# VH-VL binders against q55gd9: the designs that were tried, part 2

Target 1, 194 residues: q55gd9
Amino acid sequence: MSNQVFQFPPYYHKEPFFTIQPILNTRKKQFQMWQDLILQYCRYYKIYELDINESIKSNSVLFNNEKINRKLSREALKSIIDDIIENGFAEWVDKEKEKEKEKDKDNNNNNRVLIMWRKPDEWASLIYKWVADCGLLNTVLTVWEIQNGDDSKKQEFHQLNTTILMKSLKVLEKQSKCQTFSQDENVGVKFFSI
Key: E = the ipSAE of ESMFold2; O = the ipSAE of OpenDDE; V2 = 0.75 times the mean of E and O plus 0.25 times the DockQ between their complexes.

## First folded at step 1 (VH-VL)

Design p09 (framework fv_pozelimab; at its last look DockQ between E and O 0.02; V2 from the best seeds 0.00; counts 0 for: pae E 7.6 > 2, placed apart)
Fold by ESMFold2-Fast, scan of step 1:
Structure p09 (fold): chain C 194 residues (1-194), chain A 124 residues (1-124), chain B 107 residues (1-107)
Amino acid sequence: as target 1 above (194 residues)
Amino acid sequence: QVQLQESGPGLVKPSETLSLTCTVSGGSISSYYWTWIRQPPGKGLEWIGYIYYSGSTNYNPSLKSRATISVDTSKNQFSLKLSSVTAADTAVYYCARDTYYYDSSGWDDAFDIWGQGTLVTVSS
Amino acid sequence: AIQMTQSPSSLSASVGDRVTITCRASQGIRNDLGWYQQKPGKAPKLLIYAASSLQSGVPSRFAGRGSGTDFTLTISSLQPEDFATYYCLQHNSYPLTFGQGTKVEIK
């Protein structure tokens, strides 16, 4: 059952880690450490989306340390997530759109976030290499086969989130390395040699 | 228990690039900040910059245009490259671990483990 | 950048003496200050972190005090192994800056 137990870094058990630090330089280091922890945890358990409200409500072990009786506030978590998004490792899934006269409003009321411990271009490289290594260039594959097929079972992208996979295929399309065929119930992709 | 060891050429010609590696043993490079510090002969200490094991860096503005710090987690190493060197870059170069100390009043950090240092002489 | 000024630049003392070294910051750094000891030919060693907290394994004769801009390191009863150069370092703002060092010499 070792696969079900994530080993938290030592700083996770320090009370000040859960309190947003007032000095900018210290807070930048703290936020980097939170990014590291969130990305490592999500990678370990193959978590591609986080629900902020549910994570806080359920006292998720990621954000609530019962051993030291400390947890992140919702506002602290949102600040950390915003920083991760600025760094390119996350994106808001839910976008609340308000039709108001003010133009300076941002999407700060978002709740679900896509977590990308590998960016789409890194996934793109891994997928393309696998296709080439398996001799599947110039053949048609389905998105389902890439995610769930027996041939991809040993690949890190097996069971990859569909949104991230489609972003990765778009990266390859921009490089003229594949072409997708979008249909309601079926998505195919053909990878090209270059 | 954790030890740091610097390695690299002891002599570099003016205008060339100085390249040093720090090897971490007895513990993991992951989850820590790692720093480079230098000391010209007979003078004081100067902070060069840091790297977090995931790749995030920060540099002394006086060296930022010439300094690059990188990390290789698979080898448990981090490195410093300093371009366009002059005689003023002659110094003992140290690598060190930036450790966090947490007390009831907040978060502080300090360099708790240092390499032995390596002398780099810039001369023709 | 925050400028750290140490005083004196050197001092002579005898075993058993009380030695005090001062470090002054050009602006407030709270308690974000460490003290380091360096013996000839060796790397610096952490003595004090957070201005006043003694590093594990460091003798209790070393004590740090101060906050804001003025800090002191005191060695209450100087021992032969304490003859070294001492540096303060501020961790409050980047770039991190060291004092110029205080050399403690045998009298």
Scores: ipSAE 0.145, ipTM 0.682, lowest interface PAE 5.7, mean pLDDT 88
Fold by ESMFold2, look of step 2:
Structure p09 (fold): chain C 194 residues (1-194), chain A 124 residues (1-124), chain B 107 residues (1-107)
Amino acid sequence: as target 1 above (194 residues)
Amino acid sequence: QVQLQESGPGLVKPSETLSLTCTVSGGSISSYYWTWIRQPPGKGLEWIGYIYYSGSTNYNPSLKSRATISVDTSKNQFSLKLSSVTAADTAVYYCARDTYYYDSSGWDDAFDIWGQGTLVTVSS
Amino acid sequence: AIQMTQSPSSLSASVGDRVTITCRASQGIRNDLGWYQQKPGKAPKLLIYAASSLQSGVPSRFAGRGSGTDFTLTISSLQPEDFATYYCLQHNSYPLTFGQGTKVEIK
């Protein structure tokens, strides 16, 4: 009956939080706080990608606090995202166009970012455990069954972003815990007992 | 009223691991940085390191190889482990909250809340 | 690491005296300096943050000044409860470093 919404931390309501701090020590703490907020918000709403330009233009509540009339600039958000990428929790989705072709550079802005509030190796462990617990080792599953099947409906990886799921399966494949292959235009995966 | 309380053994043998826990009461550990600081008897203060409640840490380089700070948000606690201790590690150990102050020029931080401190003696 | 040099290491004073303690950083730290009071057997207590801003509940006789490398803490009229050891702390860069302390004793 009541709609649950994400509860913002106390620092979200402090005006200086929305301006990149000049002191290096303070900025490191500020960026960690933004990373934590972004990851928790995205986890809460199961958001795997952010569009920076749309977030700023639409005054997304994550980056725009109307109560105190403060929002991140695009430049500030990009700096924070760059830091999250360096820490291994995000990556750019929009690939740079080849600059040798000298096409429209003004449109070649990094904008969409994959948010990995749980890293692929952690997802990999959850998926492998589920496969083992369900007695599915040494059988073939489709990626669709893992992502969307009725048997995975209660699992955290249900409806996981396909890019992150494939990265997670690659982690397992490098560990010799599974092998992926093409099957009738779909991707199949066999998980191995070890 | 947020309060911090250190707990752990008061006597540790050389070469063993010192283990302390700081319990936060009257408030939440979430959304703050938490710090360990020590003071050898009759001497000054030394910053050991901090942990953000979500797990990110930073350590004094002098202790980095031996110190581990961890957090358990479900228990509202954070902890210090210091391995391979010697007599030089004898000190009063404090836990502290890192609090932020804001104004139009930016923000600054300080340690506004401290535990009472616990003496740890390293002796055979 | 930024070295914090505090002077004097100790001083003797009477109730009502004006006391000044200095703290010098080995490089510029803007106003990222705090002052702490510690009484025997107790934890340090925050007095001043951001070099000059008074913590809530701290008497107005405490004043901090300075920026860059040179900082002072002044107690305008020393009270009996002010006999303690005082420390400065820089939080401009890691590792965070304290001065060695200034013990204020009763004459």
Scores: ipSAE 0.046, ipTM 0.634, lowest interface PAE 7.6, mean pLDDT 87
Fold by OpenDDE, look of step 2:
Structure p09 (fold): chain C 194 residues (1-194), chain A 124 residues (1-124), chain B 107 residues (1-107)
Amino acid sequence: as target 1 above (194 residues)
Amino acid sequence: QVQLQESGPGLVKPSETLSLTCTVSGGSISSYYWTWIRQPPGKGLEWIGYIYYSGSTNYNPSLKSRATISVDTSKNQFSLKLSSVTAADTAVYYCARDTYYYDSSGWDDAFDIWGQGTLVTVSS
Amino acid sequence: AIQMTQSPSSLSASVGDRVTITCRASQGIRNDLGWYQQKPGKAPKLLIYAASSLQSGVPSRFAGRGSGTDFTLTISSLQPEDFATYYCLQHNSYPLTFGQGTKVEIK
């Protein structure tokens, strides 16, 4: 859907939406609305990671409405993200794990957040259902095939973030619905019938 | 920084139910597996079970009939109940986060964060 | 359940010594093994995951090796703070099972 433009909800065009509300109940509603918007936006464009600093610096349309001349501050966005994390729809990207991959020792980069408009168990269910529907139970698939294979092109989890995918597969593994193993330079997954 | 803290009675009578709560601070309880482990005095470690933040559980077969693990995401807590306790259930009980690691060969999990543990003594 | 057997149950060593602890699984567990350190009155601490991966913040003198059924934890040069009990844990199959532990004592 590369040529489609995301349609923002009506509240996106209201100035108060971009100012953290002082009243607790109003703020809760506001944060819920932001959560919904962020998740919808990310889902639409298949965005799995956000960088808070980059989002602010680049004047992301998600957080900067030029038509009404309103934008979220970094602090406001951080607060909203924290709330989203608390609700289980996001988590901070673990820098240490990335450091092992990139050999970059920047401990202060708590600016990247993994966005999960679906939780790992939900993804797990979708993936398993797909495998079953395709008659691929008791066969071996690679993580790459799940993410990038032609057979999965019509699936919502197509090109799913690797971290989220692995989380989802872990859910299935703990349910004895699959087993992962090393396969060349990739990870193989054998799905089991229940 | 994520921290775990066990809480509950340190003394339980035989045949009663042991009840413990693990409070997670510094991070959300979401997106992880949360585990209970115990250690009798002077003995080794025993895995009790886990709960996924969505509520899925798995128990050690040795304790399955008596153990119940629950999660309260609103309180950022998960709990352990062990019914019909005996002296054999006297142990330090630990809660831990079961995290996963991914590399080119696949992934593994490990308990990367532990509570300090709480001693529960079963005695009349 | 998979049985994990550690060897030895205890050992005495001096500071600077090379110490090796072995863990054997009753069946193949791939690299689904972790090593933990426990000091008296404290919770276990993760040292090694996935058989050979060093946990962040753990000194490089600790090393894990092995796959399948035989695993080793090596401390290349024992330090005063390393006197503790060490446990292996398999994550391959449920129920998860620990080794019986290896107590490293000062000679």
Scores: ipSAE 0.023, ipTM 0.595, lowest interface PAE 5.6, mean pLDDT 91
ESMFold2 (binder alone), look of step 2: mean pLDDT 92; pTM 0.943

Design t01 (framework fv_tiragolumab)
Fold by ESMFold2-Fast, scan of step 1:
Structure t01 (fold): chain C 194 residues (1-194), chain A 125 residues (1-125), chain B 113 residues (1-113)
Amino acid sequence: as target 1 above (194 residues)
Amino acid sequence: EVQLQQSGPGLVKPSQTLSLTCAISGDSVSSNSAAWNWIRQSPSRGLEWLGKTYYRSKWYNDYAVSVKGRITINPDTSKNQFSLQLNSVTPEDTAVFYCARDEYFDSSGYTFDYWGQGTLVTVSS
Amino acid sequence: DIVMTQSPDSLAVSLGERATINCKSSQSVLYSSNNKNYLAWYQQKPGQPPNLLIYWASTRESGVPDRFSGSGSGTDFTLTISSLQAEDVAVYYCQQYYSTPLTFGPGTKVEIK
């Protein structure tokens, strides 16, 4: 029972938004607006990774506006993503995964990007507060329990991307607020009172 | 600093064409993130947006439905100006006409950050 | 089209006193995901074009005195002049820029009592 869809900002329906601006100062403002849109869209739908080539190929509504017949080129999107990475809200996915059967380009290497609408430090704070509030300090939790447990179902980090979660736990570990450990295929974490 | 300077006749007879020009300094009429608007003001209608012209690889125009079919807004890149033509005028078209810029990527967005001085156009026989 | 209305039509306020002007839109001008209201306020003095005062409902334009403030969200907005000065005698207009066509309120005239 939901009629909810992501509501695009009015500026999404303006032609200049989809055309890379030639003047540096104007382009910086444009890229900030694209960052805001991409991060809010991904937050709304809980999208932690974007595939640039797939988004362009599928005419994703995020980058293709049928109402005004405008869409971002792959090159424009890559420039915007590079700026978001520089601002600390994204990073290229550097994972060794099984080889794709199809290639769009001979140098199809920088096409998957991790999207972080909250930086690992902010997730770390939210997770630690929840652990403390639930009386779970000095107990062992698994990463799976934090992501999928019933106790976390109302938390924004419920089903958080594992890469982002692990980055967030490393932030807490550097603060001596937790200790992570691996046993077989399970990752455990114990949170400490400060 | 952007400045808009208006010119054109202040008296037009009913059924004729009203024609005004807005000269731009401090910006280019072909700036690809700006739009160049005409707005009129009368006691009966208040402030009423009429339309705009803007450059995005080619020239585009948007017009308010109330004047669509009678209005043409045209840029002149050689003179860095844009014009308004309103056909088949009636006494109800009597108004102060303003040109105005909106700049898409300014912090204010769609708002009208620079205005011309205004031109009173009286439609009377 | 989004229809804008303002109240009151005119307002008389003594020098140094607070002036409050209300604006309503026929539909929401709030983009909920970024919590921004696409609403502006303009000041118009006799013989002059409108001058931008406030954008995003509450952000003052550069050079605008801090006695001017905007507030509100969604469909209901307020412009406040905390301590009216003689140069503030003008007509004030709200404007939405959420959807084309861009539309203005009918204006509120502020006069000295």
Scores: ipSAE 0.000, ipTM 0.511, lowest interface PAE 12.0, mean pLDDT 86

Design t02 (framework fv_tiragolumab)
Fold by ESMFold2-Fast, scan of step 1:
Structure t02 (fold): chain C 194 residues (1-194), chain A 124 residues (1-124), chain B 113 residues (1-113)
Amino acid sequence: as target 1 above (194 residues)
Amino acid sequence: EVQLQQSGPGLVKPSQTLSLTCAISGDSVSSNSAAWNWIRQSPSRGLEWLGKTYYRSKWYNDYAVSVKGRITINPDTSKNQFSLQLNSVTPEDTAVFYCAKEGLEYGDYVFDYWGQGTLVTVSS
Amino acid sequence: DIVMTQSPDSLAVSLGERATINCKSSQSVLYSSNNKNYLAWYQQKPGQPPNLLIYWASTRESGVPDRFSGSGSGTDFTLTISSLQAEDVAVYYCQQYYSTPYTFGPGTKVEIK
């Protein structure tokens, strides 16, 4: 069978990569390298959410290197994820959110993270360009059509995670480039010419 | 700042063991963010990587195949240094030997700190 | 093993003129996923150890003058000294750190014309 597999960087096979470095400058570079790897891996396989506990438990190849017998500890992975969140490329997944929560970080129930190798602003630009290029400005589209329609089949955002898509549409709304009208589990969107 | 200081005899007879030491300051030989390398330089071979030692939960060694079987690189945590032993030397082993640090300091595993070098002549 | 070659073996350049040194690897040292070339350049003056100038093919080490620049990708790399100064007389080595054993080029000697 043909298998299209992700090619890991050479530093993935170096043991110090899997141990949190004590020197600040070295640790900053290490965390940037982990961010790059995680984002590239998730982009390659179209992974929009990671479960930290399951990734560690299953010895995911992303965090466990059998060749050198090294793996990230759960604590190390959480530190790296926190850094990625601060850089704007990830967010903790809110499950059963009731009203506002002023803060909700690193409690015992936080183990799923949304991965955004492209920030919502970038997805927004890609989606808007596609809508304009296809002559769909000033028409009504559904979120489903953007994600699963034939017209979007060749676009990178085809099958895009719904949470990321909605964040991207919110970016466009703030720019007065679209209006969503989600009410009763139906989500429509109209994109405007500028 | 990291400093590497080399010591050891500059003359060794053929068939004997070449022994050098590299003393480390500004970092620990057991640092999990570093690896400690030996490199030699001669007119005939140029710069040649010989091997390294590093600590990651336990001590590891990597050696170039050209010297594997007659080379040993050992750390000494009590003295914060590491050594090179090269057995059964021949005149072709005559070279300037350097110790060097490799690590994640630049995120790229380059040799950013070097010892001053030791000329070792193998002759009878 | 990755074999490194350099050209020319030696180069004579007038003060203030540009020096160009080439380095070739027997196989690619570009890692496609991060788009980084695992290639470094060192300067060695008589009686001294090699001193790191450039890593990732084009990133200058801290403290290295901006007249030194690296370029290239994959298997073909260049070190350029835009305006040679007297203190730049040295031998220059490229090195791959893509895989062990780490390997160096044979060096290029830069002298004043």
Scores: ipSAE 0.000, ipTM 0.467, lowest interface PAE 13.4, mean pLDDT 85

Design t03 (framework fv_tiragolumab)
Fold by ESMFold2-Fast, scan of step 1:
Structure t03 (fold): chain C 194 residues (1-194), chain A 122 residues (1-122), chain B 113 residues (1-113)
Amino acid sequence: as target 1 above (194 residues)
Amino acid sequence: EVQLQQSGPGLVKPSQTLSLTCAISGDSVSSNSAAWNWIRQSPSRGLEWLGKTYYRSKWYNDYAVSVKGRITINPDTSKNQFSLQLNSVTPEDTAVFYCARGSYSSGWFDYWGQGTLVTVSS
Amino acid sequence: DIVMTQSPDSLAVSLGERATINCKSSQSVLYSSNNKNYLAWYQQKPGQPPNLLIYWASTRESGVPDRFSGSGSGTDFTLTISSLQAEDVAVYYCQQYYSIPLTFGPGTKVEIK
């Protein structure tokens, strides 16, 4: 047995949970339960990005329940992820947009998804409070330092995904609480007193 | 036992570059817990903070608006020191210059160099 | 920029008496989220660099005598020397570190009556 494992909720062991329900109201409740499970699981293991094809191919315990011999189909999982995205807790990682300047122009396969169990505005509040509490206002910090520095080691945002961190800093910029800037190949940020 | 020792010429001609060095002992110039500052003092302007350099994941500089565009503060990790270069000096730049260590980059100064009087005149 | 002012410009105090120096900032240096005042006090004797006395408005630097104390919040701050000693004759400066550029007050000269 592993030293520490995620405790699945009771509904994870019910057969209908793994089959898309045909009745709209029942399906909405099912999708809310899947959102809850996926977000809690990813928070527990600090997973910020899921590869849909790899998760299904590897029979990830998140989507495959061996005790009841049930697993989500790829189509079911994509429908659930689309719902989570509409709720603001996930975004597709678009490989086509990243390669837009290259000759690699293929259909968007939407296979990797960014999971945000805290929305960027919540991360923004946590980061700003930490900066203020540590006396780091009006000092330049790097994105790397916020993620990996000794001062942030006990913070929930330690090792936070870079894309989510940048989204969170953008929220603070809109509030005039910080300014991001590029210096060489790193991203710096200066936080301001309100 | 942190000590800052300043060196550099005390006389600079107008339009030339003022250059000073601050040697550090008892701490590392690349320490994440410190920021390395230059401050000047004159009868007309009083104490005036000029800028700082500090290492977090790479080197950063902050400069006062009054000298921005003329000032460079650079660390030298191999010699455990940092320097000030102030370009295009005028007699108004005549001052006693101090290097100082800041705490947590927040801006109080717990250790100071001995000071260097720099006179800008022909 | 945050402008720092001090009063009085000079103060004559008898040995063993209280000296009070005031410092005002043009805007608040209190950060409400951490409830800290970003203010320091320095002592400077002729021919020497400034020496840190107090930071966070009221925290005494290690090695500084107990007779020195800082108080105040927001825009109005006070440095108190409870019982002036001969070695306390100096110029005293307040400094804000709430925002860049860091700025100092013009100084208050303390002399013996």
Scores: ipSAE 0.000, ipTM 0.441, lowest interface PAE 17.3, mean pLDDT 85

Design t04 (framework fv_tiragolumab)
Fold by ESMFold2-Fast, scan of step 1:
Structure t04 (fold): chain C 194 residues (1-194), chain A 126 residues (1-126), chain B 113 residues (1-113)
Amino acid sequence: as target 1 above (194 residues)
Amino acid sequence: EVQLQQSGPGLVKPSQTLSLTCAISGDSVSSNSAAWNWIRQSPSRGLEWLGKTYYRSKWYNDYAVSVKGRITINPDTSKNQFSLQLNSVTPEDTAVFYCATDLGYDILTGYYMDVWGQGTLVTVSS
Amino acid sequence: DIVMTQSPDSLAVSLGERATINCKSSQSVLYSSNNKNYLAWYQQKPGQPPNLLIYWASTRESGVPDRFSGSGSGTDFTLTISSLQAEDVAVYYCQQYYSTPFTFGPGTKVEIK
């Protein structure tokens, strides 16, 4: 059992990486480096949601480098996450997706973030190709079968987060490549040949 | 082209402060793409990186743990140079000291040493 | 800290023959995302500072003769001098720049046989 360990980039071991840089061009580079690290780490360990408060409280290795005694502040992490969201690779789980809820601002209850190292349109393409390759077009599949079925065991989307999977199916629906059917706790989907 | 020219005393008494200077030409000590290093070489330790200073919106320093708070590396922007101060020296600090530059592309990626000063032999003895 | 080791401590090679120097790091200096090894080689002649030969494990510095080449990945690296010349008598050092503190190997002395 020689498990692979995530290899942190060289800049992870440099003290300035953990301090938000004041010059805009340097900060843009720093934020891109943080995005790359967070997405690669989450992909490596199959982490689809991060709890900001728990990550900070537990001194997660992703945000705390004990070797150099440096850690990312909560405020810095939130700024980085906001940038990742702007780039389309993350979303607040607890936040209203629709922009501007002007009247009712609920206590800044943004703590859990959905991490998408592949965007929903990329997952959509992978899932559709698999359905076509397995001869499953024009048949009904369940969301559970896509995530946990024997036919998907070798696919990267096996055990994909349900929220991301549903977003990906929405992309395919807009392309007229599938139709979803809701039934309380079960969701079916039929994929079409186009 | 970058050139580094070293100066400082070649003899220091035990318990005193070793002080060396490295003058820079061909680039600014405040360059956003350079870092300014001190390295020493002795028979007992071989080549040993001591630390560096660099400017990225503010001045930063990285130091080797082996010199344990005895070391200060400081830039002088008006003279375009940087210095090394090593406090409380012992005979084991006897070494040839080199300044060197690494031209990292950005604040967080250090690179190899591509330009070295001529070296200064510092003997610590009474 | 990343510890660097080199072998052999010294070697004697006849003029025109191949010299091979090995360097090992205590942990990988390969960053998988950019596929780069953060490893450099230096040549030091008596009375001179070290001179950069190779960086990124295999990229030859401008002005360095093509008889010098670097190879390897991860933790095991090699510097090769394909046809030793008299001016190549020197001590050769590997260095990692993956993390601070930057660390050097103990050196390999190359002499004429």
Scores: ipSAE 0.016, ipTM 0.582, lowest interface PAE 6.3, mean pLDDT 86

Design t07 (framework fv_tiragolumab)
Fold by ESMFold2-Fast, scan of step 1:
Structure t07 (fold): chain C 194 residues (1-194), chain A 125 residues (1-125), chain B 113 residues (1-113)
Amino acid sequence: as target 1 above (194 residues)
Amino acid sequence: EVQLQQSGPGLVKPSQTLSLTCAISGDSVSSNTAAWNWIRQSPSRGLEWLGKTYYRSKWYNDYAVSVKGRITINPDTSKNQFSLQLNSVTPEDTAVFYCARDLYYGSGSYPFDYWGQGTLVTVSS
Amino acid sequence: DIVMTQSPDSLAVSLGERATINCKSSQSVLYSSNNKNYLAWYQQKPGQPPNLLIYWASTRESGVPDRFSGSGSGTDFTLTISSLQAEDVAVYYCQQYYSTPYTFGPGTKVEIK
């Protein structure tokens, strides 16, 4: 089917799944199930950012189940996202970045969220292994090459979100396994054998 | 058209420093897609890669283990050239030395597409 | 280090006949993700630097005649000259650029019979 290629778990078709449960223990399990679903769905479709307002407005299949006529409210979704952030699998996309000189401070709007089904440590390991296996240690790669190059097309990190990629390279830098450079338009990285 | 032109002395005494220069035209020594290599060739060892220098926001060097500790490869952006210094030479270092360009563009490294004319360096007293 | 070997050391071929040169690497130079071999072939004539003929095992460099072709994958590679011409008398070298240090084969001398 064109409108649902992802295989939803059975609990996605239970009406209580779409209503925040009042009992704390049940709610914790519900939120873990939502985390698992969101991360698996985003991994399947290679979605690194979710826009909460757009997801609700468009009746995204991830949060709207037409078969049982149930959908997650915006408030419920925000609560779930907050929990995922607490668990380290998501971050709010901050428009007031260090690079950005707070011109948008009038727009206090936490509507976009970065989704990390793999944490930076895991991406770091995958990227380093690929570089080593391909004989690219002690050579310079661009961030563009890692994300979009022909050599990475078969890797899971092909077209990896730039923020997540940079976090992953920072993990390798702390391990003395690479050095990033050119804090401008073209970021390069050299990986070292250890 | 890229052209590499080599210069330097053809005779060096044992224990002294061998110095060669490679002048580049048709490309920039600080090109983000190029690396600048030194290779030598002798009857006993054949073709032997010695190392490279390249610019990717800052300068990098890679050297072959066999010459690491004796070798320096330096760029000169003002003259659009790069040089080789090989310290403490012995008669075993007698070879024809070549500079060469390889490329790194889009899908990884490409091999040596342009070479200098070569310089025979004899190490003898 | 990746060690490169070539066979034969030398061969004599009549004009218009096929010349075949073999190259082996001590470990694979195939990058599995894009199925490309990081293997090049060079031609060297007396008094000249090596001249790039083939890269990625089978891609012909611009300006190189169609009679030159490369084949093979992983550790075993072949350079073929389908119809030897007088100007093809030279030494031919294979080279891996999969990892540093870059390494070359010992060369194969091609002469006319």
Scores: ipSAE 0.000, ipTM 0.465, lowest interface PAE 16.2, mean pLDDT 85

